# VH-VL binders against p42126: the designs that were tried, part 44

Target 1, 258 residues: p42126
Amino acid sequence: QRVLVEPDAGAGVAVMKFKNPPVNSLSLEFLTELVISLEKLENDKSFRGVILTSDRPGVFSAGLDLTEMCGRSPAHYAGYWKAVQELWLRLYQSNLVLVSAINGACPAGGCLVALTCDYRILADNPRYCIGLNETQLGIIAPFWLKDTLENTIGHRAAERALQLGLLFPPAEALQVGIVDQVVPEEQVQSTALSAIAQWMAIPDHARQLTKAMMRKATASRLVTQRDADVQNFVSFISKDSIQKSLQMYLERLKEEKG
Below, E stands for the ipSAE of ESMFold2; O stands for the ipSAE of OpenDDE; V2 stands for 0.75 times the mean of E and O plus 0.25 times the DockQ between their complexes.

## First folded at step 21 (VH-VL; framework fv_bebtelovimab)

Design z1 (at its last look DockQ between E and O 0.81; V2 from the best seeds 0.00; counts 0 for: pae E 4.3 > 2)
Fold by OpenDDE, look of step 21:
Structure z1 (fold): chain C 258 residues (1-258), chain A 123 residues (1-123), chain B 109 residues (1-109)
Amino acid sequence: as target 1 above (258 residues)
Amino acid sequence: QITLKESGPTLVKPTQTLTLTCTFSGFSLSTTGVGVGWLRQPPGKALEWLALIYWNDDKRYSPSLKSRLTISKDTSKNQVVLKMTNIDPVDTATYYCAHRGYKYGLWPYFDYWGQGTLVTVSS
Amino acid sequence: QSALTQPASVSGSPGQSITISCTGTSSDVGYYDYVSWYQQHPGKAPKLMIFEVKDRPSGISNRFSGSKSGNTASLTISGLQAEDEADYYCSSYTRSTYVFGGGTKLTVL
């Protein structure tokens, strides 16, 4: 299983742990399991909140699976991106309280997941950076992801962060507001439990409606432009220059692992 | 080629438990993303989804019938079993098992169906 | 969840185009693109004709097309043929639940 769900029905909370080695890349299978797991929790009235975290410290999620975007058919790219959209939509619009307990590196797609949450806690480890570094790879963030970041840290900060492809260490992450708390690594989980309890203390109806109101514009825009967004992604990722860059990067990764 | 076949009693008495078995071939229920669902259709009426079981043994049930349904799988035998308790004449229907394929993430569609088995509930 | 709303019946002559509507809510058809259409001939199992609102499985005729606007999905069958006479069901998948329409009987005149 790539996703481990540890339910605590008494507390009304489930912990969803990423377990997709080696770095919790968002492969199609992983994306599928995440969505399926989330759906289950959403349909169980015993749960009101979910904590997202990595099963193993060190990496929360390395982001999108580059192997899904390199050397594949356009149809595959389209399908993959649809899956990414789906995950984002479901997380971003979830009626559950979502808290990210970020106990590892959180770049790109990992940050995407974190940004969909209502609250983010990052372990105080200089090796654990969070941010959207797509531009460093010559890739642009989709508008809905841009909006998500912008809604989190503000327009000016998001503009800078996205253009430069910044990855923020804990101190800077807190300062810029991309995360809500920075705590010692051993306190990440307990802090998340405390935080989520605070959120769950709010009447669900009011909370959920407010959340929907806040996020409706961005979510609706994606929904209405879902196919266009997929086409844009496919067109972009299929470019020879991009494919070459991705291939080179994958080769580098292999070398570093060896 | 994917095939599914429903088996079980065709006549059940009220209050009894209906047990249906789906035997399939052409795919494995160990494959990520794959599922097998049960649906039913009363004579001359619409389709109704009953239950779904995933490769990872995760289960989904119709909200209205959840309390009466139990779905299980035996991957080694390529079988999925549906149990429905407290059967009633209103449960008379053709019961189908269907393959829920996997394609590019979440793909919640039934792309292959069994021929169905008519179950009549009568005293 | 409430059933999706379909017309009880539609009819057309060979060669014509017909459209079957499927109306849900903003929480199902209007929310997700997990809309599918099934064809069912008498005494036969349903057959998947359309998925993801507009996509066709392999082997399905391009005479079948799907669309969605707001909370209403539509199945269009062009160049109507006698073999198209069947019941058609729309379906929406929402948060681990499948909902079907009431079905539409298509008669080819």
Scores: ipSAE 0.686, ipTM 0.876, lowest interface PAE 0.9, mean pLDDT 94
Fold by ESMFold2, look of step 21:
Structure z1 (fold): chain C 258 residues (1-258), chain A 123 residues (1-123), chain B 109 residues (1-109)
Amino acid sequence: as target 1 above (258 residues)
Amino acid sequence: QITLKESGPTLVKPTQTLTLTCTFSGFSLSTTGVGVGWLRQPPGKALEWLALIYWNDDKRYSPSLKSRLTISKDTSKNQVVLKMTNIDPVDTATYYCAHRGYKYGLWPYFDYWGQGTLVTVSS
Amino acid sequence: QSALTQPASVSGSPGQSITISCTGTSSDVGYYDYVSWYQQHPGKAPKLMIFEVKDRPSGISNRFSGSKSGNTASLTISGLQAEDEADYYCSSYTRSTYVFGGGTKLTVL
């Protein structure tokens, strides 16, 4: 079980905890469990909001699972990227109120998940950074993730952050607007509950239609270009130079764990 | 090679509970993302989806029939069971169980089907 | 509400191409690309021919192709053969539910 769901149906809220050891990497199996768990909550009228958080100490999610992107067939890369796109689309367009309770490091694909939420709360720990640092691995963020960051922190800040692969520690994350609150670690969950209550005070129908209206253009750009985006990813990740870089990084990670 | 087979009563009286069993081989319901669904087809009519059970015991039901349906699994026996309460003559149909494979993320297609079993409800 | 509309029948001669339409709404066919097509010969179980709008399972002839525009999906069968004579059903998946079309009887003349 890689996703733990702790319901509070009386309050209309569920806590969805990431439990994919060791660092909540977005493996195909984890992506699948996330989407299926989200779908179950969306279809249960007992729930109006979900808090996304981590069951793993020190990390919200380390991002994309590089083992899914290295040494595999082109068909595997296509399937993996479709699963990444699916998670983003489902979270971004969800009718549930989504709040990220970011109780650990949140780079790359972890930030992808957090950026889909309506509200983001980051624990005040200097080791808990958030950002899209793909360019530091020689990888470019897909256009729909660039759009999402731009919509969140503005064009100028997003342009610089993506080119440099910036990771923001808590104070800087709050300043640039990639998170909405920074609180002591022990207050992250209670702060998330307070935030979700603000959204839930708004009539569901009007809130949901407003969110859909605000997000439609960005979501539609991916939907209409989905196959092309997959092919671009497969073409890029299949290059020998990229595969060698990924393999070297994976070997370095194995040495650090040994 | 994936195979599925439906079993259960072929004649049922109104108001009874219909219990159908799907016995399968060639896959495991322990595999992340895998599911087994139930569908039906009244004589000469279109297919209708009834229910789905996932590897993690998550369940989905047709909204119009949800109050009458229960789906369950026994992974050690490679079986999925559908129960439908308060049977009525309109429920006369061929009932199919079908495999829903894991391919990439959410893969909502029925790629392997059982042969079907005709259930007739007396008029 | 969520039923998908297919023509009741379609016909073509051997060697020709035919197209079967499947029309839904923006809340089903037009919502996601979870569209599939099933072939069913009389007395047999359905067989998956197309998934994700246009992809074919292994072992399915490339004479079968799919497409989608707006709220309408299409199945095209080229080079018609006698064994293609069957019923064809489209399906769309959204929000944990499947919706099927009413079916189209293909007759090969």
Scores: ipSAE 0.394, ipTM 0.757, lowest interface PAE 4.3, mean pLDDT 90
ESMFold2 (binder alone), look of step 21: mean pLDDT 91; pTM 0.933

Design z2 (at its last look DockQ between E and O 0.66; V2 from the best seeds 0.00; counts 0 for: pae E 3.0 > 2)
Fold by OpenDDE, look of step 21:
Structure z2 (fold): chain C 258 residues (1-258), chain A 123 residues (1-123), chain B 109 residues (1-109)
Amino acid sequence: as target 1 above (258 residues)
Amino acid sequence: QITLKESGPTLVKPTQTLTLTCTFSGFSLSTTGVGVGWLRQPPGKALEWLALIYWNDDKRYSPSLKSRLTISKDTSKNQVVLKMTNIDPVDTATYYCAHRGYKYGFWPYFDYWGQGTLVTVSS
Amino acid sequence: QSALTQPASVSGSPGQSITISCTGTSSDVGYYDYVSWYQQHPGKAPKLMIFEVKDRPSGISNRFSGSKSGNTASLTISGLQAEDEADYYCSSYTRTTYVFGGGTKLTVL
């Protein structure tokens, strides 16, 4: 299994651990398991909160699986992006309290996952950076992801971060507000448990409605534009120049691992 | 080629437990993303989803019938079993097992169906 | 969850186009693109005809098409043929369950 769920029904909390080696890339299978796991928890009244974290410290999630976006059919790209949209929608609109215990690198799609959460805790390790670095790869973040970041750190900060494709180390991440706490690595999980308890102390009805109200505009926009967004992605990712770039990057990664 | 076939009693008395078995071929319930679901259809009425079991043994139940349903799988035998307790005449229906395929991620559709088995609940 | 609303019956002549509507809410049909259509001939199992609002499984005729606007999904069958006479069910997958329409009986005149 690519997702490990450790339930604590007594506490009303489950920990979802990413276990998709080597770097928890968001493959189709991984995306599917995440959605299914989340759905299960959402439908279980014994749970009110979920902590998202990596089973293995060092990498929270490296983001989208580039192999899903390179050398495939347009139909595959469309399907993959739909899966990404679905994950975002499910996480972003979850009635559960979601807390990210970021115990590793968190770029791009990893950051996407983190940004959907209600609260983010980042391990104080200079190697663990968080941010949306799509532009560094010549990729444009979708509007719903842009909005998510903007809603988190503000328009000006998001504008700069996205254009430059910034990855923030812990200190800067905290400063810009992309994460809520930075703690020693060994305290990430315990801090997440404490944090989620605070959120869960709020009446669910009021909390959930407020969350829905806050996030409705962005979520609804994607829902109404899902097909267009998919088409945009497919059109973009299918470009020869982009495919070449992705291929080169993948080859480079293979060389570095070898 | 994917095939599914339902088996079990066609006549059940009220209050008893209905046990249905789905035997399938052409796919494995060990494949990531794959599931097998149970649905039913009372005579002349609409379809109703009952339960779903995934490759990872994760289970989903209809909220209204959850307390009465238990779904399980034997991957080695390519079988899925549905148990429904406290059966009532209202549960008279054709019961279907269906393949929930995996396509481009989350794909909540039943693309292959068994022929169905009519279960009549009568005293 | 409440069932999706379909017309009880629709009819058309061979060669015509007919549309079957499926109305839900903003929490199901209007919220997700997990809308599917099933064809069911008498005494037979349902057959998946459309998924994700408009996509056809392999082997399904291009005479079948799907769309969605707001909380209403639609199945259109063009070039109606006698073999199309069947019950049609729409379905939507939500966060919690599968929901089906009441079904529409299509009669080919």
Scores: ipSAE 0.444, ipTM 0.805, lowest interface PAE 2.1, mean pLDDT 94
Fold by ESMFold2, look of step 21:
Structure z2 (fold): chain C 258 residues (1-258), chain A 123 residues (1-123), chain B 109 residues (1-109)
Amino acid sequence: as target 1 above (258 residues)
Amino acid sequence: QITLKESGPTLVKPTQTLTLTCTFSGFSLSTTGVGVGWLRQPPGKALEWLALIYWNDDKRYSPSLKSRLTISKDTSKNQVVLKMTNIDPVDTATYYCAHRGYKYGFWPYFDYWGQGTLVTVSS
Amino acid sequence: QSALTQPASVSGSPGQSITISCTGTSSDVGYYDYVSWYQQHPGKAPKLMIFEVKDRPSGISNRFSGSKSGNTASLTISGLQAEDEADYYCSSYTRTTYVFGGGTKLTVL
């Protein structure tokens, strides 16, 4: 069970807790469980909104699972990237109200998930940074994620953040607008419940149509270019220099395990 | 090699409950993302999806038939069972079970099918 | 549950190309790219020929190709052979539901 769903059907809300040890890396299996769990909630008329949060102390999600991107076949890389695209499309275009209750570190692929939500709440802990730090690792955020960040914090802030690979501590995250609220860690869950209630106070059909209108251009850009985006990823990740770097990083993580 | 086979009665009377068993091999219904679906095809007509059961026991039903359908699995026997209540002559069809595969993430396609079993409902 | 519209029949001579259309709505064919095509010979189970609009499973000839424009998906069979004579069904998956077309009988003359 990599996704724990705690329903409150009376309130019309479910809490989806990330439970993929050790750090909620977006493994192929975790991506699959997330999509299927989201689909189940979208199909259940008793739910209007979902809070995304973590069951793992200190981390919301550490991002993409490097073991899926290292030492595999090109076909595996293609399949993995399609699964990443699928999760993003499903979250980004969901008819549910999505609120991220970011109770831990949220780099890279974790920020990808958070940026799909309608509202983002970050715990006030200096170690809980959020951002797209791909350039610090020598890689580029995919264009559709760059577009999503730009839509969230504006061109100038996104341009600076992506080029420098910035991770924002809570105060800076609030100031730049990558999150909507920063609250004490003990208040993150209650704040998420309050926020999702405000969103659900809007008639569903009007809210959903408006969200679809605002997001259609960005989502369509990926949809029309999915195969090219996959091939770009496969070509990049298959480079010998990139594979060596990933192998070295994975070995460092292995040596840090007790 | 993935194989599926449907079994059950070939002739049923109106109002009875139809029970169909899908016995499969070459895959595990414990694998994340894997499911088995049931579909039917009346003679000379289109395919119609009925139900799906996932590895984690999540179930999906055709909305128009949901009140009449129950899907279950026995992973140790490699079986999936479909029950359809209150059978009517319009339910005469060939019934198929099919594998829905986890391949590269979410993959909602029926890639392996049983040979089908014709169920005739007397009028 | 909506149905997808296919022509009832199409025909072609050996070596020719034919195209079978599958028209849905913005809520199914036009929504996600979960479009698939199945071939069914008489008395046999359906066989998956195309998934995700245009992708072929292993072992499916490249004479079969798929495409989509707006709410219409298309299956094109080039270099027709006698063995291609069968019924062809399109399907779309969205909102946890599978919708099928009515089927198209392909006759090879």
Scores: ipSAE 0.543, ipTM 0.826, lowest interface PAE 3.0, mean pLDDT 91
ESMFold2 (binder alone), look of step 21: mean pLDDT 91; pTM 0.933

Design z3 (at its last look DockQ between E and O 0.77; V2 from the best seeds 0.00; counts 0 for: pae E 2.4 > 2)
Fold by ESMFold2, look of step 21:
Structure z3 (fold): chain C 258 residues (1-258), chain A 123 residues (1-123), chain B 109 residues (1-109)
Amino acid sequence: as target 1 above (258 residues)
Amino acid sequence: QITLKESGPTLVKPTQTLTLTCTFSGFSLSKTGVGVGWLRQPPGKALEWLALIYWNDDKRYSPSLKSRLTISKDTSKNQVVLKMTNIDPVDTATYYCAHRGYKYGFWPYFDYWGQGTLVTVSS
Amino acid sequence: QSALTQPASVSGSPGQSITISCTGTSSDVGYYDYVSWYQQHPGKAPKLMIFEVKDRPSGISNRFSGSKSGNTASLTISGLQAEDEADYYCSSYTRTTYVFGGGTKLTVL
């Protein structure tokens, strides 16, 4: 089981904890469990909000699983990317209040998950950075993730962050606006509960329709272009130079004891 | 080779509880993303989805029939069971169980079906 | 929850191409790409022919193709053969449920 759900139906909230060792990489199986678990909570009227957090020490999510993108067939790359798109669409358009309690490092695909939430709380630990650092690996963020970052921190900050592949430590993350709050590690959970309660104080129907209205353009742009986005990813990741770079990164990670 | 087979009564009286068993082989209901669904088809009419159970025991039900349906599994016996309460003549149909595969993450399609079992509800 | 709308019947001669439509709403066919097509011969179980709007399972002839425009999905069978005579159902998955079309009887003349 890669997703632990701790319900508090009396409060209308569930805590969804990421438990995909060692670092909550977004493997195909983990992506599948996340979508199915979210769907279960959306179908249970006793829940109005979900807190996303990690069960793994020091990491919220390390991002996309490189083993899914290296040394595989084009059909596998297509399927993997469709699974990534599905998680993003499901989280971004969810009728639940989503709060990320970021209790660890949150690079790349971890930041993708966090950016879908309505509110982001980051633990005040200098080792816990958040951002979309794909360009430092020679990879470009997909347009819908660029849109999401731009909608969150504004055009100029997003333009600079993406080109440089920036990861923001807590103080900088708060300053740039990629997170909404920074608190001591031991307060992350209680702060998330307080935040989600404020959101749930708003009548569900009006809140949900407003969120849908604000997010429709960004979500629709991916929905209407999913096949093209998949083709772009498959074409890019299949390049020999990219595969060589990914292979070397993976070999280096295996040689590092951590 | 994935196979599924439905079993249960062929004739049922109104108000009784219908119990159908799906026995399967060639796949594991413990594999992430895998599920088994139940569907029905009244004679000469369209298919209707009834319920689904996932590898992690998560369950889904048709909204219009939810109050009458219970789905469960026994992974050690390779079985999925559907119970439908308060049976009525309109429930006369061929009942199918079907495999839902894990292909590329979230893959909500029924790719292998049992041959079906006809259940007739008397008046 | 509305059933998906399909024509009750369609016919064609061997070698022709035919298209079966499946019309839903923006909340099902038009929202996700979780559209599938099933073939059912008399007395037999349904068989998955197309998934995800246009993809074919292994072993399905490339004479079968699918597409979608707005809230309408289409199944096209080219090079029509006698064995294609069957009932065809479209289906959409969304909001944790499956909806099916009323079915289309294909007759090969």
Scores: ipSAE 0.590, ipTM 0.824, lowest interface PAE 2.4, mean pLDDT 91
Fold by OpenDDE, look of step 21:
Structure z3 (fold): chain C 258 residues (1-258), chain A 123 residues (1-123), chain B 109 residues (1-109)
Amino acid sequence: as target 1 above (258 residues)
Amino acid sequence: QITLKESGPTLVKPTQTLTLTCTFSGFSLSKTGVGVGWLRQPPGKALEWLALIYWNDDKRYSPSLKSRLTISKDTSKNQVVLKMTNIDPVDTATYYCAHRGYKYGFWPYFDYWGQGTLVTVSS
Amino acid sequence: QSALTQPASVSGSPGQSITISCTGTSSDVGYYDYVSWYQQHPGKAPKLMIFEVKDRPSGISNRFSGSKSGNTASLTISGLQAEDEADYYCSSYTRTTYVFGGGTKLTVL
């Protein structure tokens, strides 16, 4: 199991723990398990909120799995991106209260997951940075991810953050508003539980409708442009220059760890 | 080649429990993302989804029939079992088990079907 | 969830093109692109013809195509052949539930 679900039906909360070693990369299998796990919780009336966190502190999620985007067929790239889209859509439009308990590094795809949540708590550890650093790798964020960030921290801040591919340490993350709270590492989980309780105190109907209203424009845009977005991704990732860059990066990673 | 075959009683009395078994080949229910579902179709009527079981033993049920359904798997035997309690004549239908493949990370489609088994509920 | 709405029957002559509509709501067909179409010949199991609104499984004729606009999905069969005579069901998946249309009987005249 790449996703560990710890339910507390009495509290109406489940904790989804990422358990995809070594760094919770969003592999196709991991993406699949996440969506399936989320659906299960959404279908269970016992739950009103979910906390997303890493089973292992240090890394929340390193983001997309580069091995899924390198040396594969265009069809594979398309399928992989569809899975990414699906995860985003499911998280972003979830009727559940989602709180990210970010207990580790949260770059790129990790940040994507965090940004879909209603509330974000980041451990106060200088090693734990959050942000979308795609541009540093020569990659552009998709419009729906851009919109998600923009809706979180504002247009100007998002524009700067995306262009520069910034990763924010906890203090700056809080300042720019990409996270809602920064707390000592040992308090991340308890804070998340407290936070989610606040959100769950709101009548579900009103909360859910409001959330849908707030997020409908961005979500609908992706849905209507889902295929185009996939094609854009495939076209981009399939470029020789990009593939070479990814391959080189993967090789470097192997050398550093192996 | 993926194949599925439904087996079980073809005649069931009201209030009894219907137990159907799906035996499949050509795929493994241990593979990530794979699932097996049950659907039914009353004579001359539309298809209805009943239940789904995933490789990781996660289960999904039709909301309307959830209280009556239990799905389980035996991966070693390549079997999925569906149990439906408190059977009624209205449950008369052809019951299908179907393969839900793994594609694009989330693929909620049934790409391979058994031939179906007609279950008649009569006193 | 309520069933998706399909016409009870459609007909066409060989070589013609026909379209079957499938109307749902913003909570199902209009919510995600998880729309599929199944063909069912009499006494046979359903066969997946279209998935993800417009994609065809391997082996499915390119005469079958799908589209969606708003809350309505459509299956188009071009170059109608006698073998296409069957029942067709649309399906949508949303929030852990499958919903099916009432089915459309296609008659090839």
Scores: ipSAE 0.758, ipTM 0.895, lowest interface PAE 0.8, mean pLDDT 94
ESMFold2 (binder alone), look of step 21: mean pLDDT 91; pTM 0.932

